# Ledger of designs, part 303: VHH binders against p49116

Target 1, 238 residues: p49116
Amino acid sequence: EGPLLSDTHVTFKLTMPSPMPEYLNVHYICESASRLLFLSMHWARSIPAFQALGQDCNTSLVRACWNELFTLGLAQCAQVMSLSTILAAIVNHLQNSIQEDKLSGDRIKQVMEHIWKLQEFCNSMAKLDIDGYEYAYLKAIVLFSPDHPGLTSTSQIEKFQEKAQMELQDYVQKTYSEDTYRLARILVRLPALRLMSSNITEELFFTGLIGNVSIDSIIPYILKMETAEYNGQITGAS

## First folded at step 20 (VHH)

Design pb65 (framework vhh_ozoralizumab_d1)
Fold by ESMFold2-Fast, scan of step 20:
Structure pb65 (fold): chain B 238 residues (1-238), chain A 119 residues (1-119)
Amino acid sequence: as target 1 above (238 residues)
Amino acid sequence: EVQLVESGGGLVQPGGSLRLSCAASGFRFEDYGMYWVRQAPGKGLEWVSYISWDSKYTLYPDSVKGRFTISRDNAKNTLYLQMNSLRPEDTAVYYCATHFLGSSPEDSRGQGTLVTVSS
């Protein structure tokens, strides 16, 4: 059995709409987010271990963890996306909604707390200077989470998660041999991903989806989307 | 402001074909994903198809997969939907859309084009 991830799975290159508008709008934000979501789903789909679990298990896994994968992608691509600028624009829009009495204060508080959690997560990852290999393995660890309700093949999923953890450990020990506690610092960041609401992420970044369509409902179709051999958004696609 | 103008609808018999067009203006069409959505009489909005900015990704629900084909011409700022093997249940007002500029889907949709499949 070879490694869980190959070098092709480490490459994660987001292509942004160009140019970024002077004044950010929902249209630009949703397009940027959808590109990241498609890239993340294509990344997961390309993993042989993921393919081996079968279509039904693949769909259930991604439905359960898409928000964690998306948030890791936001952190990894924060500079390319100018994420801080996007979040500032969202905050400005929310503050205007308060003044116009369009949203309840309680709902706005929940959304602002979510944005704060997201900023804190992205800042912590940037401070740790997480590299591309580390991001790939962190994404694999959250993808192969055996503890979501309703999953089948949980023993196999757990084996793939353990394999991801071991390969991350080997990588970190080899690459950052002088920093004995680096792995622990990285891994303790992961539980925060589950505290972030997928519902609020959807509202902030995917308001362009039609009202009767949710990310949860569309995931099976994204996993089966047609892709070109070369698309400039992900390398190593077959 | 985003402006989308749908055309190409009409009355067609079951098994027939229609090609819908959407003329886009007011934004950089070539940079944004596009959707076709429809609303049948007395029903809610149903997404019909999606195409990425570069035409590399396309999505179809099971209800239209194999019968409908989405495409775009970025040089002409135009989105297309080729509809084959039309069924009575395809009867709806068809709208093109991109990611919303506001909180309401109505803010980023045109008036639509009516497709009626009957004898």
Scores: ipSAE 0.598, ipTM 0.778, lowest interface PAE 1.2, mean pLDDT 85

Design pb66 (framework vhh_ozoralizumab_d1)
Fold by OpenDDE, second read of step 21:
Structure pb66 (fold): chain B 238 residues (1-238), chain A 119 residues (1-119)
Amino acid sequence: as target 1 above (238 residues)
Amino acid sequence: EVQLVESGGGLVQPGGSLRLSCAASGFRFEDYGMYWVRQAPGKGLEWVSYISWDSKYTLYPDSVKGRFTISRDNAKNTLYLQMNSLRPEDTAVYYCATHYLGSSPEDSRGQGTLVTVSS
């Protein structure tokens, strides 16, 4: 009955490993990406509407949109992450692989294009100077996308998406009243997210995942992560 | 020079308990999430727990949830795994790892510690 998002959902603070090493290795990149992924998932968990959909639906939604959420997170946290430096490091790593003939020409092209798309998207978002509220609503719109195959409760999901869109519209109108077309400019960026491969994103940022673990397979567990408070109760350690 | 040294393994009866430890060095332990993984005979590597850099979050697969508890002491650069209600299927060599360590053939993974659950 109330708003889809509150001010608490606007906060999206990523903590990076500190200090940043001179050379960004795969270890640093994977940890950073993992933190962002968890932050994004936990953000979703914090939304009452999301909780209302139930675990199965929630899992399905996140599986469908995690790449988009992650990408929005990259854009939002680009400065804190030094994303350009991370991407450069990834490219350098890829160059080494190329020199060793570990990748096909076609695959190299695909991966490089993906990196380009990521960079361009994040740059475009930076140019628009998207604020925290706008990011929150955009993430909500992406999260509550009813057009993914295999979803249950699509009607409810659609309602939540509409609510997110309406709230975004109201916010933009109120906050940026002098910019009549800001909402349109923001929303028109969303299609770019659908052009990005989740598989390639996973390879670039999560190559260090243990074993054969995929983001898809780990999502249900991420959504069920336990807090330190709970751990303290179990172990007796505070 | 990254080093991970696991300890605490041994032979235990079904239903028993063990506590594993992992001493970490050569990297900023406090900045990284840590994992416990295991490899049973003839099987691949399986993750069994995760703890975030700040211990705020922990993660378990269904196979061990409610039985295993991961914890860490950043001041001591040590990772722990409390294993309760052990089952024969928990028999494996257990390793501590990070996103980078333990997931690649080139990782500086420790020797691991053997846990055998048998009557």
Scores: ipSAE 0.500, ipTM 0.788, lowest interface PAE 1.3, mean pLDDT 89
Fold by ESMFold2-Fast, scan of step 20:
Structure pb66 (fold): chain B 238 residues (1-238), chain A 119 residues (1-119)
Amino acid sequence: as target 1 above (238 residues)
Amino acid sequence: EVQLVESGGGLVQPGGSLRLSCAASGFRFEDYGMYWVRQAPGKGLEWVSYISWDSKYTLYPDSVKGRFTISRDNAKNTLYLQMNSLRPEDTAVYYCATHYLGSSPEDSRGQGTLVTVSS
């Protein structure tokens, strides 16, 4: 029974569409976000503990936590994505919608509050200088959450979450030995993820994804998706 | 200015095969995910398949999984859909599409190609 996560699960490399357009548009934002979503789902399904829970449990867990995983991914990949520039473009589009009377003032206020919460979260993670190992274990803690309604196997999920917490603690104590309270500062950031609306995240980042198919409805297909990994050994070449 | 042009549709008997093509221009095709959707007579739009920019990820709903294969040639800016073991319920106008590019979702779809499966 080895560690919950291997070194392969620490590696989290987002490849952005290139080049970034001079004027950001929904096409670029949705493509960028969908790449992060697919990377996050692929990351989750590659964990042996996650696979061991079975298809139905896997689908229920990811449906419950995809927004939290996605938001952690946004924070981790904020520089690669130029997230601040993307959020500024979204804000500009919302301001134009006010002028055109396309959205109610109440809805725009709700969406702006969401963007400010997201910016605050990403800034707090950047200030803490969260590393790749810490992000991997925070994602695992979020993924193996036993407290979502309708879950079966909650005892096993809780054991995997506790294992993630233990391994994070061991890593932080070893790597940041001089900062006694670092783990507490990191963990206290997680409750903010539950306050962020998945519906608003979907509206901001996934407009036009597969013809506006909801994230909830495509999660089972993403978890079942086949990857076309390049393998030179099969062809007898490198 | 985005342009998507579908071709390859036609009349085929049940159990037959067709290969659809979509020629894309006006955007960096190699950087964006692509998908196929279809609309049967008198029905709404149904997504058929998705492929990532690098062909690493492909998605299929259960209705076509194992029968349809999506692929792309980034050097030619072309998207393909190989349809095998066709059934009468596959009769539809097929559209290629990418993420929202205009003021409405339909602005990101091509003009379509008709597939008719009948004896």
Scores: ipSAE 0.685, ipTM 0.845, lowest interface PAE 1.1, mean pLDDT 86

Design pb67 (framework vhh_ozoralizumab_d1)
Fold by OpenDDE, second read of step 21:
Structure pb67 (fold): chain B 238 residues (1-238), chain A 119 residues (1-119)
Amino acid sequence: as target 1 above (238 residues)
Amino acid sequence: EVQLVESGGGLVQPGGSLRLSCAASGFRFEDYGMYWVRQAPGKGLEWVSYISWDSKYTLYPDSVKGRFTISRDNAKNTLYLQMNSLRPEDTAVYYCATHHLGSSPEDSRGQGTLVTVSS
């Protein structure tokens, strides 16, 4: 059949709250992160191959890889998000918790290391100057990972992942023909995503999301988000 | 200083309808997603709807999907919840909520409005 991804899947535009406040607060951070999360999930469900796997499988896949997708999204949108500033703000908020002795030393270390890993990953991606097509394919490779436990249709998932990899290879060969090892350099960054804790990511970016509902539990609903119909609702028409 | 003021609650019979409103102030309302949550007697907070900053997307749990409709008027800094086909199990205090603007990582909500569904 046709390619796994089309040009429409390359577009990944995050809209930030405007203007950026002088002092980043948890509200701004959580909203920004939520937008990115939703964008990532909607990106996934826009892929025909993803749709073909069915709702249950889709949910399972996203549950398994949302942290990785989100992290890739952070890297891709680092500039528009002012990610460095966001991370600094998160650290500052954590400092307050530390001063109040709300966190154990071990937990502080874990969280700080996680922030470091996020920053390093995003920096590494920036250094590689990853373009929109490459990000799209990397996200697809991450999305269609067959090695997560409990997945159904693993053969089909694997097929889609392979297709993503092949398309990425073709793209890189075509676009960056002078850089023989670019594909390898890009792919070797993916393992770093598996070192990151989804729980810590959730704590840092999504604390209080939708009344303290976990991302894991809300993923099925995110994937089922509907377009809002405004007609007659604002004026109180019953 | 975030302020959220809910209104529109009351007593209604099963199968009836109510429309809740939430007046927001103290922040750029148009930039942020908003939520409705509810707390039934003796139960914890339950999320019942979400609407994105641009009203492009809405989100509902299965418990209220098809019955509740969230909407917003950014020009009026107002959030709405149309509740149709109300059930006794919908009895709760309803709150509008957003992420806290302070340093604490939690949602901010108003004082709530009581909805009682009873025959």
Scores: ipSAE 0.432, ipTM 0.763, lowest interface PAE 1.4, mean pLDDT 89
Fold by ESMFold2-Fast, scan of step 20:
Structure pb67 (fold): chain B 238 residues (1-238), chain A 119 residues (1-119)
Amino acid sequence: as target 1 above (238 residues)
Amino acid sequence: EVQLVESGGGLVQPGGSLRLSCAASGFRFEDYGMYWVRQAPGKGLEWVSYISWDSKYTLYPDSVKGRFTISRDNAKNTLYLQMNSLRPEDTAVYYCATHHLGSSPEDSRGQGTLVTVSS
């Protein structure tokens, strides 16, 4: 028992490659995105409720929702990533591909629409001034989604999602007591995440990741990755 | 310009060990994840290990897990692959790579380093 998330699950600190190059390239974009992806999957792995579901269920859940977790991470870390600069570089590359007749116009339309949806989502979250606790619970809500096809243990997953929803409600009502409709404004943003194509996200951000291995193929290995957790807790000096 | 130079390959008997090295230049090595890929004769590329920029995260496919260890020395701009309990099916040309390299099928990469496991 106890809360679904602890204070350690609210901490979500992305370290960027330094410095940002004057001209953005696939190397920098893919590295930046992979850091966020690994941080997001490591965050999910750290949740006791997630661990309790077992490895097969964990793999199925993350395969189903990695794009939603990644997109929430992009919104949460937009400033530290300079996401607007990265998206502008991607758009510039796509426009150059049109001019050089290297990519179909229909495909470019799909990708540009995806970038627009992503920008709209990140802008809406910034406007709402979503805090770290709210992001942690929104990520938990999308992680513990019982409605993806092919999932097992759906009743247990649903219970964890309901717990995440209840704890978010309690937090928002206590912290933003004068804003009666804040929770509703936050929750209506979540369906937009399901409209984002994971295939297009992969093409934009993860081209060249581990020799072009698909995200779906590497998810089991990322979930099993070794990690040196907890380098960031600063205790009293001397 | 990114340059990666592999070394340390050779002929070894089954059950033997080899340590591969990759000297990196032309980019901020300490800031980028690195991986090893291999290509057996007549086969496509297969990834064999990944390490994050800070060495906190390492990934291995089941085919090499427990036998191979990836590591890096950011001060020396060098990537390593320690290969133990080598098998004939590990015979391949081994290439080091970062997110930028190894994905162009038309381009000539570095020469790699040949590992031959035979009796």
Scores: ipSAE 0.726, ipTM 0.850, lowest interface PAE 1.0, mean pLDDT 86

Design pb68 (framework vhh_ozoralizumab_d1)
Fold by ESMFold2-Fast, scan of step 20:
Structure pb68 (fold): chain B 238 residues (1-238), chain A 119 residues (1-119)
Amino acid sequence: as target 1 above (238 residues)
Amino acid sequence: EVQLVESGGGLVQPGGSLRLSCAASGFRFEDYGMYWVRQAPGKGLEWVSYISWDSKYTLYPDSVKGRFTISRDNAKNTLYLQMNSLRPEDTAVYYCATHLLGSSPEDSRGQGTLVTVSS
């Protein structure tokens, strides 16, 4: 029984399309988001505890939490992505859609509220100066959530979540010994992730990804992606 | 201006093979994921494969998994689809496409190439 996460799981390096265009466009934004999504799925696949739950459970967990993982990834990679610039470009695109009557007023309100919630979340994480180890454990806590409807193996999932919480606590107490309440301040940020609509995230960042197929529908295929790095095999996960 | 030009379609018998090509221009091909989609007569658009910018990741639906292989040559700005063990239900116009936020796949695809699988 080793630690839930190793140092390799702390490394989370997003490679952006390069160079960033002088004027941001929707193609660049979608590609950037897709890279973050794939990086997040690859990160989850590399965790031995996740692999141990089996393919069906893995698929169910990621379908339930991909938006939370993606949002944590946006916060963690906000600087490398220039996320504030991307969000400004999305807002500009939405304002043009309003002027052209392409969206209803109620839908625009929902989308704008989502962007504001996302900005508030990313700003709160930046203000707390969350480090790479803390992000890795927060992602693990979110990934191993036993409380999503329809999940099986919930006792094992809960055990892995508790292990993630325990290891995060040990890390924070050791690294930030002067800040007695840091862990509490970090953990109370997590419920906000559940208020984020995965459908709105998909519309903002993933329009046209894999045709008209939803993220939920492609998750099994992403988890089964062929990659030479997965489990040290040439052809990937299976 | 994104331009995508598909080629390589034709008539084949069941069990046959074809290799499709897509010549891309007007954008930095090497930086963007690409996918193949198809539209059978009288049906909607169906995705058939995806490849990441660096060829590290490929995705296939179960209908084509093990039969089709997507690949790319970034130096030539070209996307490929190797289709083996073709079936009558693979008959469709095949399009290469890229991703655009706020756009449907129909707005980001080329003119297509027809594949007909028939005895």
Scores: ipSAE 0.599, ipTM 0.796, lowest interface PAE 1.5, mean pLDDT 84

Design pb69 (framework vhh_ozoralizumab_d1)
Fold by ESMFold2-Fast, scan of step 20:
Structure pb69 (fold): chain B 238 residues (1-238), chain A 119 residues (1-119)
Amino acid sequence: as target 1 above (238 residues)
Amino acid sequence: EVQLVESGGGLVQPGGSLRLSCAASGFRFEDYGMYWVRQAPGKGLEWVSYISWDSKYTLYPDSVKGRFTISRDNAKNTLYLQMNSLRPEDTAVYYCATQWLGSSPEDSRGQGTLVTVSS
């Protein structure tokens, strides 16, 4: 019927803890990552097509794709976050831990490979100069992925994904008419998102969570968050 | 750097209420999300509630939803947990915490306050 995404879904503005500490610490990194995760979940739940799938399907979709959405958000917000500075600090810490014989070399290797994949992905997106509309539709394509194990309503999810792909195509062809291959270059970046482990993303960016709280366990609660923004604001007298 | 001091715990009968407070210092409280977590005797840490830096977002697990309310006063660097309709299974040491683990759990949470729900 109408477009899958509205102009409100293109707006994706991350508010950072301020100021950035002189020496980067886990507290700042985890707070920044949590804000991005909350923003990403809020973005997803505001989509009428997503709401139409129902609560159980919504939870299953987000559990399956949160790492892909989060990684796209990292790429989109890389400058606001000073992500290159954060990743350099993490790499430096890991290299020092190897030299000081503090951590397992096998584990550090897995984490370093993940960081390199993440850096390569963010660099490729920056090099392509992906705009806000393109990011919104790429996130929608990832969100409405019908091919995750255990999903129901897969035909409806696939239709929403196809609608996202068509609207992205229309946007790119109109806005970047001179670059015939732009859409293909953008879409071919998406498979890389599935090569990145959600467990390692969680270790890098959410290690400050206390107790046995995993992102998988917290997703249903994030999707059910109470906030004034979900209850349509009325502009007017106070 | 991070210092968290919990208070307000005590002995209450089932169905009773308690209000916990956490005084925070050593960081920009107004910029960071805050948690309440608890640890019952012989068990691991269990997340109880979360509030975002701006109070826009609050999270509760089903075990406490509708009974507990988290709030914060950024001007006073203070976190609160209002606990109503308390049950024996709510008996635990309650800690406030922020999204920072450091190298030790003690770096990211306070000393705790004991809540005992018993007759």
Scores: ipSAE 0.613, ipTM 0.792, lowest interface PAE 1.2, mean pLDDT 85

Design pb7 (framework vhh_ozoralizumab_d1)
Fold by ESMFold2-Fast, scan of step 20:
Structure pb7 (fold): chain B 238 residues (1-238), chain A 119 residues (1-119)
Amino acid sequence: as target 1 above (238 residues)
Amino acid sequence: EVQLVESGGGLVQPGGSLRLSCAASGFRFEDYGMYWVRQAPGKGLEWVSYISWDSKYTLYPDSVKGRFTISRDNAKNTLYLQMNSLRPEDTAVYYCATHWLGSSPVDSRGQGTLVTVSS
């Protein structure tokens, strides 16, 4: 009966560690990325439709799409993160690794291609001036993807995805009524998310986060993370 | 430079409790998530707990969930681990860390504190 997403789900506020260090390091990058990842998982967990699918299905969906959600989050939060500065630092490090012969040329090529794809995606979203409502619905569309192998409840997932698509269409048609092709331009950006390697995303952004386990292995723990229910309560009250 | 000093370990009977502390210096403690990791004799590093910079988010693996509680006092630059219902398999050297060990050229892990659970 109600909409898939409420105004609460449109709000997506990333708080960065401060201040930004003069020289970027793995610790700062990992802390920044982890905050975005946790914010993204909390966002998904707060959706009533997502909760209704049950814990096993929730875990399977997020394990399949976390890289897509994370990449959309990077694009949405690019300005607050100074993402261009972070990516430039990573590129500089990789160029130094080529000079020092520390990594294979093939590996460096794969990582550089990933960075270029990420930059192109973020630039395309910025050029389209994607707003907060559009980002929320795009995240919902990728979250409720029924086409990942091994999923159960695929018919219900598909219905939630269709509801997300319908509500995005309604929003775009009402808000950008003079731009008849805007929705099409936005939706053709989504396939690029599946071309980006989750393994390379982990290497670039999450080497400092429980280093010898993959992100999809910790997803069940992240989805169950405990959040302070009431900000006014005194810490340490038993 | 980043410095971490763990304390509070010792010998305890199965079913007992211990509280570990980690005193942090040399970085903005209040801005970074913190980890407890452990290493049992002859085994690799195992993640024990995580707490976000603002204490809003805590994570535990199933092996310790419900028994261990991570907390922090940003005013004192101190990280804590309350360990209840201790088991022999919890015997390990416990380390606090600002990030996973080996992800940076700088090893910001502390010296560790030994916890032995035995009768």
Scores: ipSAE 0.571, ipTM 0.780, lowest interface PAE 1.3, mean pLDDT 84

Design pb70 (framework vhh_ozoralizumab_d1)
Fold by ESMFold2-Fast, scan of step 20:
Structure pb70 (fold): chain B 238 residues (1-238), chain A 119 residues (1-119)
Amino acid sequence: as target 1 above (238 residues)
Amino acid sequence: EVQLVESGGGLVQPGGSLRLSCAASGFRFEDYGMYWVRQAPGKGLEWVSYISWDSKYTLYPDSVKGRFTISRDNAKNTLYLQMNSLRPEDTAVYYCATNWLGSSPEDSRGQGTLVTVSS
């Protein structure tokens, strides 16, 4: 019966390693991306509706949508991350890999296309001047996606997604009352997130994360991680 | 150059405890997440624990959760792993690692520190 998200879920503050090195390297990029990923997973885990779905459903949802959440986070935090500088460094590294025949031309083309789609997405969100409240609800809409294969409790997930959509609509209509088409402009940007390959995101941003362990395999442990801000509520037995 | 020096290993009986330390240099330790990884004889490298730069986030696989605790002292550039209720399966060389090490083979990390759990 209460709102899906509280004011605490709107706050999304990424702290970057400091200072940024003069020449970017994969370790700085991976650390920055890891901070955003952990912040995003902690954000999702703190939502009471998400917790109510149970651990198996939570794991399945995040495995299916982590790349979409991460990409929204990149767009939201693009300025604090100096994302354009990071992407330029990645492009430079890829160009050097072509010259050394270390990667196939087809693979490099796929990766470059991914980077261009990512840049277009972030630029479109910046042009719309998406605020923190709007980002919180867009992330909730993505998180509570009932259409991923293999999900149980899809009716409950759909209800949470509809609640997120409704609360976003109420906020936008109240806050941007003069712009009757703002919500539509925002929502039509979401399908582009499905064009972002999770394996390419992983290759670009997470090369140093726990060696040869994939993001897919680590997600259950991230969702169970101990945090200073975790407030698990147990109604019964310890 | 990033340098990591592990210490604190030794021989312990099942059910015993050990505390490992890792002294870090060559980078801003306080800005980077840190990992403990281990390699049992004849096996590949397995991650054991992670701690974020600010100690807000810690990760453990199910095999060690509730038994191992990772911590750090950023003022001393030192990472710790408290290991309780040790099992023979925990016998391995333990290495500390950071996101800075992504360009090196995992099994080439320093000397590590040997932990042997046997009766």
Scores: ipSAE 0.560, ipTM 0.779, lowest interface PAE 1.7, mean pLDDT 84

Design pb71 (framework vhh_ozoralizumab_d1)
Fold by ESMFold2-Fast, scan of step 20:
Structure pb71 (fold): chain B 238 residues (1-238), chain A 119 residues (1-119)
Amino acid sequence: as target 1 above (238 residues)
Amino acid sequence: EVQLVESGGGLVQPGGSLRLSCAASGFRFEDYGMYWVRQAPGKGLEWVSYISWDSKYTLYPDSVKGRFTISRDNAKNTLYLQMNSLRPEDTAVYYCATKWLGSSPEDSRGQGTLVTVSS
C-alpha cells in the first residue's frame, strides 16, 4: 500500500577515515570500502519490503547482489571517497607487481579490465547527474532481482522490483519532466553491473581486512549485526 | 609502529565474568574497526568480536553472542571485551587486532592475555 522507499531511504551519507593519508595503503582502502559495505547493508535492511521477505530470503538476495549494491555505492560516493585517487593507487601497485613479476599477465589483465569497467560506469553515472532519489531506486531494483539462482519467494521479489521501477518512473517523469528519455538512459546502465566480478571487487577493496574470507560468507553476520536504527534526517547529499 | 597491549585476563570459575582491555597506540585508533580474537590451547585463531570505528556496528559469532560485549573508548585509545557467563571452552589467549581474522601469524595483534575458566 505505501511507497516502497521513504525519504529516509534517499539519505546515503558515507563518513570517511580522516584525513586521507598522503600515501594510500591497503588498510585505508579496506576500511573505506568496509564503511560503504556496512552503509549499503544497513540501507537494505531498513526497507520494510526487504524485512517482509524474511531472514533467509533477505540473506540470499544480498549474497547475490552485494557487488551490484557496492558498485552503485562507489558511483554515488565517488567524490567523497576520492575514488579516482584510490583507483590510481591500485593501478600503480599493479604496475609495480608487473615489474617485479609477482602476478601473472592474465590476472593483471582481468583486474585492469575490471577497473576500466568500474571507471566507465562511474563516469556514465556522473555524466547523467544521477540524484539521490534515482540512486535509491536503482539500488532497490538491483536488490529485488528475482532472477538469481536458488531464490525462494521469487514472485514477491519480482513485485517489489516492479514497484521500484514504477516509483522511479513516477519520480523521473515528475522531476525531469522536460527530459523524455532520461529514464531509458539511466536503466540501460544497469546491465553493466553484472559484468563486474565480485571476486575482483573483493581483491581490490577488501584484501587486508578480511583476508581469504569471502564477503558473501560474512553477509549473514553483517545482516544480523547489532546496530542503531538509521532513521537519518534528509541531508541534501549528492 | 602499531602497538597493542592486552590486559584483564586471569583465572575464573564457570559462570563468572572478566573484562579485558586493549591499549592501542601508533595509529589513528578512532578511524579503524577493531577485533577480538582468541586461541585455545592446541587450536587455531578464532574470531570473537568486531566493532566499527564509531561503535555503531558490532558483530559476534553465535558461540559468544549474548554473553560477550565489545566496546571502545576512542578518547582513551582503548578497546574492551566484557565476558559474562564464562564457560570452560572460553579458555584461551585473547588478542586484540586491527584485522578481521588475524589471518597471518605476523598480523598486527598484541601479545595477548590469558583467560582460564576452571574450578
Scores: ipSAE 0.575, ipTM 0.761, lowest interface PAE 1.3, mean pLDDT 85

